VHH binders against DegV domain-containing protein DR_1903. Designs and how they scored, part 2

Target 1, 288 residues: DegV domain-containing protein DR_1903, of Deinococcus radiodurans (q9rt62)
Amino acid sequence: MIAVTTESTADILPLQLGYSGIHLLPVPLGHQGQVYSERELPPDQLVNLIRTTGEPARTLAIDDEVVARTFEAALQGSKSGRLVHVASGSRFTPHFEVAARVAGQFGVRVQVIDGGTVSYALGVQALHAAHLADQGADFGQIARALAELRERTLLTFAVESLDFLRVNGRIGNVAAFIGNWLGLRPLLAVEAGEVVSKARVRGQAAAVRTLLSATHQFQHQTGETLRLYCGHTIGGEGAAEQLQGQLQAVYRDLPAPLHPLGSGLTANVGPGVVAVLAFPRRFGLGHA
Below, E stands for the ipSAE of ESMFold2; O stands for the ipSAE of OpenDDE; V2 stands for 0.75 times the mean of E and O plus 0.25 times the DockQ between their complexes.

## First folded at step 1 (VHH)

Design D7 (framework vhh_8k46_1)
Fold by ESMFold2-Fast, scan of step 1:
Structure D7 (fold): chain B 288 residues (1-288), chain A 122 residues (1-122)
Amino acid sequence: as target 1 above (288 residues)
Amino acid sequence: AVQLQASGGGFVQPGGSLRLSCAASGFTFDDYAMGWFRQAPGKEREFVSAISWSGDSTYYADSVKGRFTISRDNSKNTVYLQMNSLRAEDTATYYCAKGDYWDSGYEYMDVWGQGTQVTVSS
């Protein structure tokens, strides 16, 4: 079977790592000249550090040696001698470029896919890849399935501030609007491998309403039964619970679980974020 | 109560143009898809066009594609239908419609109000 790796910032839950066999490539965190793993700086401690110092944290580039060691470890568990690595979008992070460069040392044994997204949207691609690999899929079949999943994924989120994306260099096309956002919550989406601005809203209720409306539109466009997730960073849990309740009222038979987002994403988007992730349920996530 | 007030109809010659407006009240307009239906004398009510809550997606009946354009202004709670290259077959009472909250597909839209009459005749 083909082994699967992705980044620690993909926000895959520990239970899901246990049954999927996915190996994580650790993405380091930086704050005021100190380097941390995500384990050393969990989300509550990261947010406390940011608030106490008044300085944002950053995700850092991954060392080539760490990438090579991660690939070697994953390949030891692969009977086919093959590995697929699902990287965060090349327009968001340098991680795809680093992984692709290091993969060159392994020839045809390691293939790297540009996931075109971040956070649990990346995580579900890795989980789907692991599911397909378990079913005997080859690299080409996995790559095509992930491309389809990317085109049929909604990732929309409300941030309290653009400062965190700006500091990490991930603000992109949204930078043009930064001066007009005082007192409003930006509503952003991941589209075609980029962060795009969708709206500016005032308050939690308006943010939740906008995420609901985006989900309704997406459901109509796809015509398929969805998997739904209510993502949040520290401080965003109340908004995520409100979103969950309202999604459940509309999509009565569909779970919409709360999904806590990790330190890597928190460094990039900040505290107080609420997000919706939606994609067709036919994309399997292992034995879940 | 939900109120949809369609206006802008009238008499036009074949090849002419009209712009219909639908003023909405009694619900949170920007949370719902909106659409247009029409009914000609002696015929069933027919779907014409729909627009998503945000305005990002539009849908058209085959009979009007390339001639009609739907748009909305969420700041004014108004949906519009720009009708170009009108034909005698477009003669009908035009109704605006509100989508269902959970499924904004045109087949699930509710028509409200008395509509606006469009007559295409020489």
Scores: ipSAE 0.000, ipTM 0.097, lowest interface PAE 20.6, mean pLDDT 84

Design D8 (framework vhh_8k46_1; at its last look DockQ between E and O 0.11; V2 from the best seeds 0.00; counts 0 for: pae E 14.2 > 2, placed apart)
Fold by OpenDDE, look of step 2:
Structure D8 (fold): chain B 288 residues (1-288), chain A 122 residues (1-122)
Amino acid sequence: as target 1 above (288 residues)
Amino acid sequence: AVQLQASGGGFVQPGGSLRLSCAASGFTFDDYAMGWFRQAPGKEREFVSAISWSGDSTYYADSVKGRFTISRDNSKNTVYLQMNSLRAEDTATYYCAAEPLYYGSGDEYDYWGQGTQVTVSS
């Protein structure tokens, strides 16, 4: 079967990594001129580092040799000798371009897919790719399936500030308020491979309500049964729990588990973030 | 220089209507979210309404939901606030504000215009 790789910032759970066979491409983090792996700088330590130093952290570009090593390792484990790499959105990070460039060294054995998203939304694509690969899917089938998944994925998050995105240069065409505009919380979404601003709301409760509303609207639009996740960075646990409670009140038969998000996302969006991820249940993520 | 010129304020009786306008210049209007705030004497400035750059998303304070409508015309670089069913508690100075959609536009997080007075009184 086709091997699957994705970035370490895809926030795939250890258990999921275990059964899926996905290999992670390590994304480096930078802080005050030092380079860290996500393993070396988990979210709690990252936040502490930022708080104590007053300096932000950021995700850095991946070295070509690291990409090549990751691909080689994954290919060695593949009976088919083929590999799909699911990269974060090319509009957000340079990782796709680097991966694509390096993939050229491997001829037709490696296909790189622009996931057009970040964090666990990216992870979901990788997991689905792995699931399909396990079923004997080819490159085309995987690519088409992920494209469909992307079109039917809601990723919306409420941040405390845009400062992290600003510092990291991740605010592109984001229609969002910068900073704390009279206590308003920015609400951002990934749509069609772009980060867009939905608007600002006042307070956590309003943010949660807005996320809930977005979920309902998305559900109505798709007309499908959804998988729901309540993502959060460090400090966003309370908001995520509130979101979870409200989602479960409406969708009684659908779990909406809390999903802690990793250092990669935390570096880019900061602490205190709460997010909703939703996509059709028909997209398989494996046996877990 | 960024300028936000608000207009449309005035005196109105309870139950009346006003339409505020804010004309923007000195920046790429459709790269900004726009909002309205108000401040009554002795009170803190409070959020009233906001609209995304595309106009696809609008937000309202609970106190004005159902009564106020925010809109924008990007071709005219103008944001509007239609205020219906005005109440005495709506009396305040209303401020138009803009926030950039992308980094690198400067160190300013928001741009504010001069206030326009709205007085609701019988």
Scores: ipSAE 0.000, ipTM 0.244, lowest interface PAE 11.3, mean pLDDT 87
Fold by ESMFold2-Fast, scan of step 1:
Structure D8 (fold): chain B 288 residues (1-288), chain A 122 residues (1-122)
Amino acid sequence: as target 1 above (288 residues)
Amino acid sequence: AVQLQASGGGFVQPGGSLRLSCAASGFTFDDYAMGWFRQAPGKEREFVSAISWSGDSTYYADSVKGRFTISRDNSKNTVYLQMNSLRAEDTATYYCAAEPLYYGSGDEYDYWGQGTQVTVSS
């Protein structure tokens, strides 16, 4: 079977890592001149450092040597001697470019897919790839399935501030709206490999209602039964619980589990974030 | 708060069998995947087995495939690990886990509690 790797910022949970066999490419974190792994600086400690110092953290570029080491380690566990790496979107991070360059050194053994997204939306692609690989799928089948999953994925979220995206250089097209926030909470989405602005609202209740409305519209557009996740960074727990309750009232037969988001994503979007991730149920994650 | 109570460990000779149980409370059991990890003295915690929320999908570490079987009873809020053909290398403290309520090294101990000790020795 084909081994699967993705980035530590994909917010895959430890149990999911265990049963999927996915290997993580570590994305380093920087704060005040010091470099950390996500394990060394878990989300609660990261948020405490940001709050106490007043200084944001950043995700850093991955060294070619670390990528090569990660690929080699994953290949040692591969029965087919082959690996698919699912990278965060090439328009969000330099990680795809680095992974693709290093993969060239491995010939046909390593293929890199541009995941076109971040966080657990990327994690879901990696988990689906691992599920397909376990079923005997080849590179082409996996690549096509992930492309379809990307086209049928809703990832939308409310941030407390655009400063975190700005300092990490990930603000993109949303930069045009900075001057207009006036105490409003930005509602953002990942579309076609970019962060886009969807709405500006006041308060948690309005943010949750907007996420619910986006989910309802997405359900109507797809016409399929969805898998739903309520993501949050530290401080966003209450909003995520409210979102979960409202989603369960609308989609009564579907679980909408809370999903804690990791330090890499927290560095890029900040504390107090609430998100919805939705995609058709047929895209299996191995925990159906 | 999630509470997981692992039990069923004990002493067994090589080739023997044990059945571990994990009783869950404090969350909607039917909405969560369940799994088992183990930790031997001086070693990192390692994945053993997992079962989806519905019970339709099961996963096993290569070291236990064909010997261990995971199952769940949603009516009892319990997950089980049937361990057959036990070996000395299976000696470890076994912990159950619930997804997605497990994340980060700081949370691991609180989620898994004391676990249940399995000792395979002649």
Scores: ipSAE 0.006, ipTM 0.454, lowest interface PAE 9.4, mean pLDDT 84
Fold by ESMFold2, look of step 2:
Formats: sequence, structure tokens, C-alpha cells
Structure D8 (fold): chain B 288 residues (1-288), chain A 122 residues (1-122)
Amino acid sequence: as target 1 above (288 residues)
Amino acid sequence: AVQLQASGGGFVQPGGSLRLSCAASGFTFDDYAMGWFRQAPGKEREFVSAISWSGDSTYYADSVKGRFTISRDNSKNTVYLQMNSLRAEDTATYYCAAEPLYYGSGDEYDYWGQGTQVTVSS
């Protein structure tokens, strides 16, 4: 069956890595010339490091050698000798281009898919790819299924400020927001492989209500039963719990588990983020 | 040390115009959003206007929309507030402020300048 890799910033839970067999490409974090893995710099330590030094942290480019070793390790565990790598969106990071370049060294055995997204939305694509691979899907079948999943995924989130995205170069020419003085939180979404501004809201309750409304609109647009997740970075747990409660009150048969986001994402979006991730339930993730 | 110096205030009749300037030093100006606040005697400080670090986004309180314009010149480390069609209710001390692009040093990321007095009367 086709082996699957994705980036460590995909926020896949340890249990999910265990049953899916997905190999992670480690994305390094940099701060003041020092390089860390995500595991070496957990979110609370990352935030404290930024606050005490006054200097930003960044996700860094992945060395070609690291990419090649990751592909080789995943291929060794594959009976088919084939691998698909699901990369973070090419409009967000250089990681797709690096992976594609290294994949060329492996010929037709390694294919790279532009995931067009980040975080657990990327993780969901990797999990679905692994699920399809377990069912005997080939490269083309996986690529087509992930394309459909991308078009039917809602990822929207409320950040405390845009400064983390700007210093990492992940927001491009999108206008920055000034929220702290007004109590406003930018509400953003990933659409067509890009971050777009959706709204600005006052306070946590309004942020949660707006995320809930976005979920309702998305459900109506798709007409499908959804799988829901309440994502959060460090400091956003309370808002995520509020969102979960309100989602479960409306969609009583659907769990909406809390999903903590790791240091790679926290470096890019900051602490205190609350998010909703939604996609049709028919896209299986393996062991559920 | 961080310095925000507001200037350009004065006495003006209703309907008049003033242009405020705020010169910044002691920090990387390009990494900060800039804003204007005002405080009348016996009142709470209120938001007037803000501009993103790049200048691409501007924000205004409802009470000043269409009359005030914020701008910045990053080459001069200066933010401006053009105030037109002034009213008696605009009388206040005007303060410029800076909000950091990122959070990593101590809790004093919101810098505030000394104000400049704007008085609109008769």
C-alpha cells in the first residue's frame, strides 16, 4: 500500500500517528539563530521565549537531506515501495517546492501533493490519504479524493493579532489588523489555498458565535453530515470549550472534540486562537 | 528609550482643520501599528483612529469617520492625523500610541506619547 508522509505542523495526534503509520517530516523552528524541533519547544515555552526576548520565532525551511531521509524511512516500511507526501499549501510555505525537488530523486515512487492548507486541515488530508492507501488506492485516486476534500473543508479561526502571521511571511500582502486596542479579533479562513479575512469581532463570545455561524452556513452549503473539530492554540482553551458546547447543542449527534495545535502553528498564528475545522463525515480518517 | 511625541494641536474655530503629527523613536517603527486616542476633561480616553504597520488598513471611530484621516510615513517614523470639519466635541488632549506586531518582551508593548491639546471653540 502507498506510504504517507506529511509535515510535523499538521497537528496529527499521537494516537492517529500510531494507527495510520504516517511519517512526519520535521519542520524546524528558529529563534535568535537557535534551531529547535517542535517537540523541543512546546507551545508554552515557545510563547515565553518570544515574550522574554522580544524576538519572534519562525518556522524554517526544511533541509533537503532531512526530506530525503524522511522519504527513505517511509519507503522502507512500504510493501508497495511507493509514497505520497502531503505538503502544506504552496502559497503559505516553501515546503511544497522543497519536497517536490527532493521527490525527483526517487522517480515515480514518490509523489507530492500540494495540500493547499495548514495545521489539522493538512493532517486530515494526510489521514484520509492513509485511509485510502489502506484500501488499495493508487496515486491518482488519492490525489482526486484529496482535491475533493480540500474543496469541502471549512477552516476558519479567530486570532488575537496578525503579527505572528506577518513575521513568518504567511499572510503576504493581506492588510494587517489592529485589534488589541479595540478588543477586536480578526476572523480568518483558508480558502483556495490562501488566508482570507472574513470578519472582525469584539470579544470571545462574539468570536465563538461567528465561528458557529460559519459552521451553520457551511453545513447548509454542502448539505452533508459534517465531522467537526474545535481547534485551539495555548490560551484559547476556554473559547474552544464554548464553541464545542454550542456546536453540540445544535448538532447533538456529532462530537466536536477539542484539538490542541502545536508549536509550529502557534509560531505562525500566536496564542489564544480558536478555530473550527469541518468537512463531510464521508471522508474517513481510518480508526476514526 | 521609546519616545512618541505628538504635536500640531492648537486653538481652532468650529469647521476648521488641524493636522497632528507623532514622531516615534526607540523602536522599529515598521513593526508597530499606530493609533490616535483622545481624552476630554472628566471623560475616559477614547479611540479615534488606527493604521496598520504597513499602512494598508485604517480604522476610525464612528464619531470621526469622514472628517479625520490617518496616515503614516515609515521613512520618517511618523504617524499623522488630518482633522477636518472640527466640532466643539472634538476638544480633547490627543495621544498617539503604538501597538507591537508581536509579543515577546515584557508587558509594555503598548507605548503612549504625551498628548497635544486640541481646542475647538466659538
Scores: ipSAE 0.000, ipTM 0.199, lowest interface PAE 14.2, mean pLDDT 84
ESMFold2 (binder alone), look of step 2: mean pLDDT 78; pTM 0.772

Design D9 (framework vhh_8k46_1)
Fold by ESMFold2-Fast, scan of step 1:
Structure D9 (fold): chain B 288 residues (1-288), chain A 123 residues (1-123)
Amino acid sequence: as target 1 above (288 residues)
Amino acid sequence: AVQLQASGGGFVQPGGSLRLSCAASGFTFDDYAMGWFRQAPGKEREFVSAISWSGDSTYYADSVKGRFTISRDNSKNTVYLQMNSLRAEDTATYYCARSEYGLDFSDYGMDVWGQGTQVTVSS
């Protein structure tokens, strides 16, 4: 069986990580010249530091030594002596490039996939890869399945401000409209490896309604039963609970669990974010 | 809120045995790999042993392999280090630590450290 690694910013919960056997490549955080792991600077402390200092936090580049150590540790647990690494989208971060470069030192033993996304959308790709590996899938089968999952994944979210994406260099195509968002909440999505603007709304109820509508449209387009997740950063809990309630009222037999989002994503999108993640139920998660 | 409490150190003669304990609180213990490190007076901290989340995989420094055994009891949120055939060179303060990054047992991979417990091996 092929071992699986992904980034600490994939927002895989500790319980999911523990039973899936996935090893995390740590993405460091920077704030005012200090370097932190995500666990040293959990989301509530991160938001407090940003608010009290007025200075942004950033995700930082990963050292080659850390990548190599992560790959070595994962390979020690691999019965096949092989590893697949699922990296955040190459258009969002330099992490794919670093992982691919270091993987060259391991020859054919380590293969790197461009996940084309971030956060738990990346996390579900890693979990699905682990599920397929446990079933005896080869690298090619995993790569094809992840490409299909990526194309059939909805990741849509409401932010309070574009400033967090801007200061981290992740604003993408929505930069063209930055001056037009005054008094409105941007509704954004990840599509084809980039952030795109979907709507502008006023208030929490309108943001939740738009996320619900995006989910309905996605369900209609796919024609499949979905797995649903209600993501949130610090301050977004109420909106996420409201979204969960509305999704469960419409899709009565489908769970729509709340999913707390980690410090790496919080640094990039800010507090008060609510998100929906959806993909077809047939994509199984490793030991989930 | 996240804490590790190390205990079980003491004075032993060469060839003796000690069992160290590290009690964890404030986090989901069975989701994390745990390690033991030691630091002798005037020397840098060194890796001793580590255990995976499930307890299925264990790792040892060459200097202690065959003499020390790491184990964990996830029902008690505790990791143990059984030290047999102790030598004078094992004299050090022993620290337990939590690995944030799975099986990366470098100092960089450790995010929470316990208070040390002193082990002295002397005739």
Scores: ipSAE 0.000, ipTM 0.100, lowest interface PAE 22.4, mean pLDDT 83

Design K1 (framework vhh_8k46_1)
Fold by ESMFold2-Fast, scan of step 1:
Structure K1 (fold): chain B 288 residues (1-288), chain A 124 residues (1-124)
Amino acid sequence: as target 1 above (288 residues)
Amino acid sequence: AVQLQASGGGFVQPGGSLRLSCAASGFTFSSYAMGWFRQAPGKEREFVSAISGSGGSTYYADSVKGRFTISRDNSKNTVYLQMNSLRAEDTATYYCAAGYSYWGSRSPYEYDYWGQGTQVTVSS
């Protein structure tokens, strides 16, 4: 069996880590010169720290030695002596670059895949890779399946402010839309490994309606039964519950679980975010 | 249409040098990492070298490190592989590849477009 690793910012739940056997590469958090893990600075404390100090938090570069140790630990659990690392999009973070460089020390034993995305969209790629590895898939089969999953994934989200993406250098193609959006919420998507702007709407109800509309359009375009997730950062719980209710009214036989987003994502997108993640249900994630 | 045209291969004696070129068209060259892979008869494709979209990061297989140099000219949409101190074990068909992974990768599975290949034979 091929072992699977991904980043701590992939927002995989503890239960999912337990059944998948995925090892996490820790992505450090920085605030005013101090370095934290996600455990040391959970989302509510991170938001409070930003609010009280007026200073942003950032995800930081990963030390090569930490990457090497993570790969070595994961390989010890691999019966085939092989590992697939699924990295956040190379256009979003330097983490792919670091992982690819360190993987050179391991030769053919470690393959690094550019996930082209972030957060739980990255997490579902890692979970799918673990599911395929458990079924005896090789590197090529896993890589092809993840490429297909990336092309058939909807990740759309509403932010309260573009400032968090801007200060972290992850504003991408939405840089042209930076400005004073009093009372308006930017609606963003991840497309082709970049953040793109889709709309600007007023208020929570309009944001939820736009995410619902995007999901309906995506389902009609693909014609496939979807697996759905309602993501949120601190302060986005109410909007995520509204989204869940509307999705369940339309897709009655499919769960649309709430998915809390971690500190690494919160540092980059801010509080009050609501997101929809959707992809064809044929991409298995293993156990519930 | 995407095209990658490799050239510069040939016959050379051990200790000699060759410079491979790969001319690209049909995509935004600077947005893609470029890689060189090689395949000897009866063997799988193996990684040789890769370069990020900007040219700021380079990677080499241990077997070629210190002997080969990868570079790119984004104004000419071309990637190069300078091969020095060639050995018999460097004999292979060399393929250039373009991958969406901006920073470059050792994995052939991260490359979307492949050239036709250019044969390198190192023999006395």
Scores: ipSAE 0.006, ipTM 0.399, lowest interface PAE 11.1, mean pLDDT 87

Design K10 (framework vhh_8k46_1)
Fold by ESMFold2-Fast, scan of step 1:
Structure K10 (fold): chain B 288 residues (1-288), chain A 122 residues (1-122)
Amino acid sequence: as target 1 above (288 residues)
Amino acid sequence: AVQLQASGGGFVQPGGSLRLSCAASGFTFSSYAMGWFRQAPGKEREFVSAISGSGGSTYYADSVKGRFTISRDNSKNTVYLQMNSLRAEDTATYYCARGPYSSSWFGEMDYWGQGTQVTVSS
């Protein structure tokens, strides 16, 4: 069995880590010169820290040595002698480049895949890789399956403000839309490894309706039964619950579980976010 | 102090049902994911099921999917495991465990409860 690693910002739940055997590469968080792990600064404390100080938090670069230690630990614990690492999109973070460079020290033992995405969309790629590895898949089979999953994944979300993406240098193509949305919520998606603007909507109900519409359009496009997740950051749970109810009304017998999003993502998108993550159910995660 | 107390185990015949309970104290229960694990003699601890803090997300090992249901009552600080269609291979000591905030700790569970023994035999 091939071991699987990904980043701590992939928003994989602790229990999912337990059954999948995935090892996390810690992505450090920074606030006012202090460095934290995701464990040291959970999302509610992160949001409180930003509010009380008036200063933003950021995800930081990973040291080569931390990457090497993570790979060593995963290889030693796995009994496989082989490791696949699924990195956040190379256009979002420098983490793929660092992981690929360090992997060179391990020769053929470590393969690094560009996940082309972030947050739980990255997490589901790692979970699917772990599921396939458990079934005896080789590197090539895993890489091909993850490429197909990336092509068939919907990740769209509503933010309260673009300031969090701007401060972290991840505003990219949506920078042109910074102005003139007092009272409007930007609706964004991850497409082809980039954040793109999809709409501007007024209020929570409109944001939820737009996410539902995007899901319906995606389901029609794929023609497949979907796995659905309603993601949220601190303050977004009510919107996520509304989205869940609407999805379950349309897609009967399809679970649409709430998925809390972590501090790394919260630093980049802010509080009050609601998201939909969807992909064909044939991509097994070893659970649900 | 954080405390988790598992109960509800016992002896049942194949095809029978049991409901396990885990009473929690010493922390804000609704802020933490909870899970069930099991360990048979001479075997490693195995994941069984998990539930998010709000109860909105549930997870199951493939071996128990469709037979077991995890739930929680945040007003009572209790997580439950309803076990139906029990099989001899479900025989194990069952442990409840606390995760931290759902996305903030990656790896092992923070705290483990005392076990409750389930024996499925004819």
Scores: ipSAE 0.000, ipTM 0.180, lowest interface PAE 15.5, mean pLDDT 84

Design K11 (framework vhh_8k46_1)
Fold by ESMFold2-Fast, scan of step 1:
Structure K11 (fold): chain B 288 residues (1-288), chain A 121 residues (1-121)
Amino acid sequence: as target 1 above (288 residues)
Amino acid sequence: AVQLQASGGGFVQPGGSLRLSCAASGFTFSSYAMGWFRQAPGKEREFVSAISGSGGSTYYADSVKGRFTISRDNSKNTVYLQMNSLRAEDTATYYCAKDEWYGSSTYFDYWGQGTQVTVSS
């Protein structure tokens, strides 16, 4: 079987890491000159640190040596001597370029896929890759399946502030809209490997209604039964529960589980975020 | 505060059975996947089994497939691990887990107190 790696910022939960066998490439966190792993600075402690100091945290570049060691460790667990690495979007982070460069040291043993996204949208690509690898799929089959999943994925979210994306250099196409929001919450999406602005809404209820509307439009466009996830950062739990309730009222008998988002994503989007992740149910994330 | 209370461990002979229970409180139980991990002395923690929030999907480590069954009762906020055909190599402390904590020795206490299973002749 082909081993699978992705980034710690893919928000794959410990139980999912356990059953998938996925190895994580650690993305370091920086705050006031100190470097942390996500385990050393979990989301609640990160938010507390930001609130008490008034200073933002950042995700940092991964050292080539760390990437090489991670690939070596994953390959030791690979019976086929092969590894696929699913990287966050190359237009979003520097991690793809670093992984691709280091993969050159391993020849054909390591293939790097540009995931074109971040957070659990990246995580579900890695989980699907592990599922396919467990079924005996080769690199080409995995790459093709992930390309299809990428094209048929909705990731949209409401933030309390654009400052976190700005500080981390991920504000991109929405930078022109960072003016006076006057209590409005920006609604953003990941499209074609970039953050795009979809709406500006006032209050939690309006944000949740807009996420629900986006999900409706996406389901109509795809015509398929969806897997649904309600993502949140610290402080976004209430909004995520409201979104879950509204999704379950519309899409009866479809699970819409809450998904806590990790410190790497929290550093980039801030506390109080609520998100919807949706993609066709046919993309398996583990054993039946 | 999140609380996970594992129970049901004990001493059994090879080929015997045990049912582990994990009582959960402090969160919306049906919204989270739950699972079991185990750790034998001097060895790394390993995954045993997982179940989705609805109970519609289950996952098993290769070493336990066909012998262990995970289930949950969302009305009782409890997840179970039915362990059949137990072997000496199943001897370990078993921990129940809510699907949101980073794995480490420090964080295992958030997943429950653990329950000791000893399989010996």
Scores: ipSAE 0.006, ipTM 0.376, lowest interface PAE 9.5, mean pLDDT 84

Design K2 (framework vhh_8k46_1)
Fold by ESMFold2-Fast, scan of step 1:
Structure K2 (fold): chain B 288 residues (1-288), chain A 123 residues (1-123)
Amino acid sequence: as target 1 above (288 residues)
Amino acid sequence: AVQLQASGGGFVQPGGSLRLSCAASGFTFSSYAMGWFRQAPGKEREFVSAISGSGGSTYYADSVKGRFTISRDNSKNTVYLQMNSLRAEDTATYYCAKDRSYYWGSGPDFDYWGQGTQVTVSS
């Protein structure tokens, strides 16, 4: 089968890595001249470093050599001698461009897909690719399925502040609204490979209600039964639990598991974030 | 080693135009945002413009918006600054800089710039 790689910032859980066989390309984290892996700087320690020092943390560029080593390692485990790499959106990070260039060294053996998104939305694309590869799908079938999944994915989230996106240079089209958000929580979404502003609300309850409303609208638009995830960064646990309870009340037959978000995303969006990730249930992720 | 070579400066009259170029080597050019800064004698260095790794996002200081255009050619490892409607206050040494990130951040973590190119706007 085709081997699958994606980034350490895709927020795939250890259990999911175990059953999927996905190999992670490590994205380094930087803080005050020190470089860390996700494991060396977990989210609680990352938030404490930012708070204590007053200095931001960042996701850093990946060295070509690290990409090449990751592809080589994944290919050694590939029965077909083929690899698909699912990269974070080319409009968010340099990682797609680096992976695509390094893949040139491997000819047709390595194919790179622009995931057009970040965090667990990227992670579910990689998990779906691994599921399809296990079923004998070729690269073209995987690429088409992931393109459909991207168009049928809702990723909407509430942040405490736009400062984390701003200092990391990932504020994009939301920059026009940063000067007048006094006392309000921004509601953002990932659409067409960009961060867009959806609403400004006061308080946790309003943020949760807006995420719930977005989910209902999305379900109506797709007409399909959804897979639901309640994502959170450190400090967002209570909001995520409230969202989970409200989703379970409406979608009784569907689990809506809490999903902790890693240090790479936390560096870019900050603590206290709550998110909903939704997509049609037919996009299988392998073993539950 | 990272190398950045700025060129294209010179003398120009007010209202004139100049195009600056920055040739980059020693790193994966398309993976990093690039920017332009300037410094006049006795003044602090100031930000002028920046561009993301792919060229899809651009940033401008208020003093140059509508007059300057930043662009890049990743096949040539070069970033450009087209300067139109030049004013006497644009007189400075112009430096190109490599950011640590794909998108230009306003933080203190630009990590390199080269020798610079002098722009003089006078009658």
Scores: ipSAE 0.000, ipTM 0.139, lowest interface PAE 16.6, mean pLDDT 84

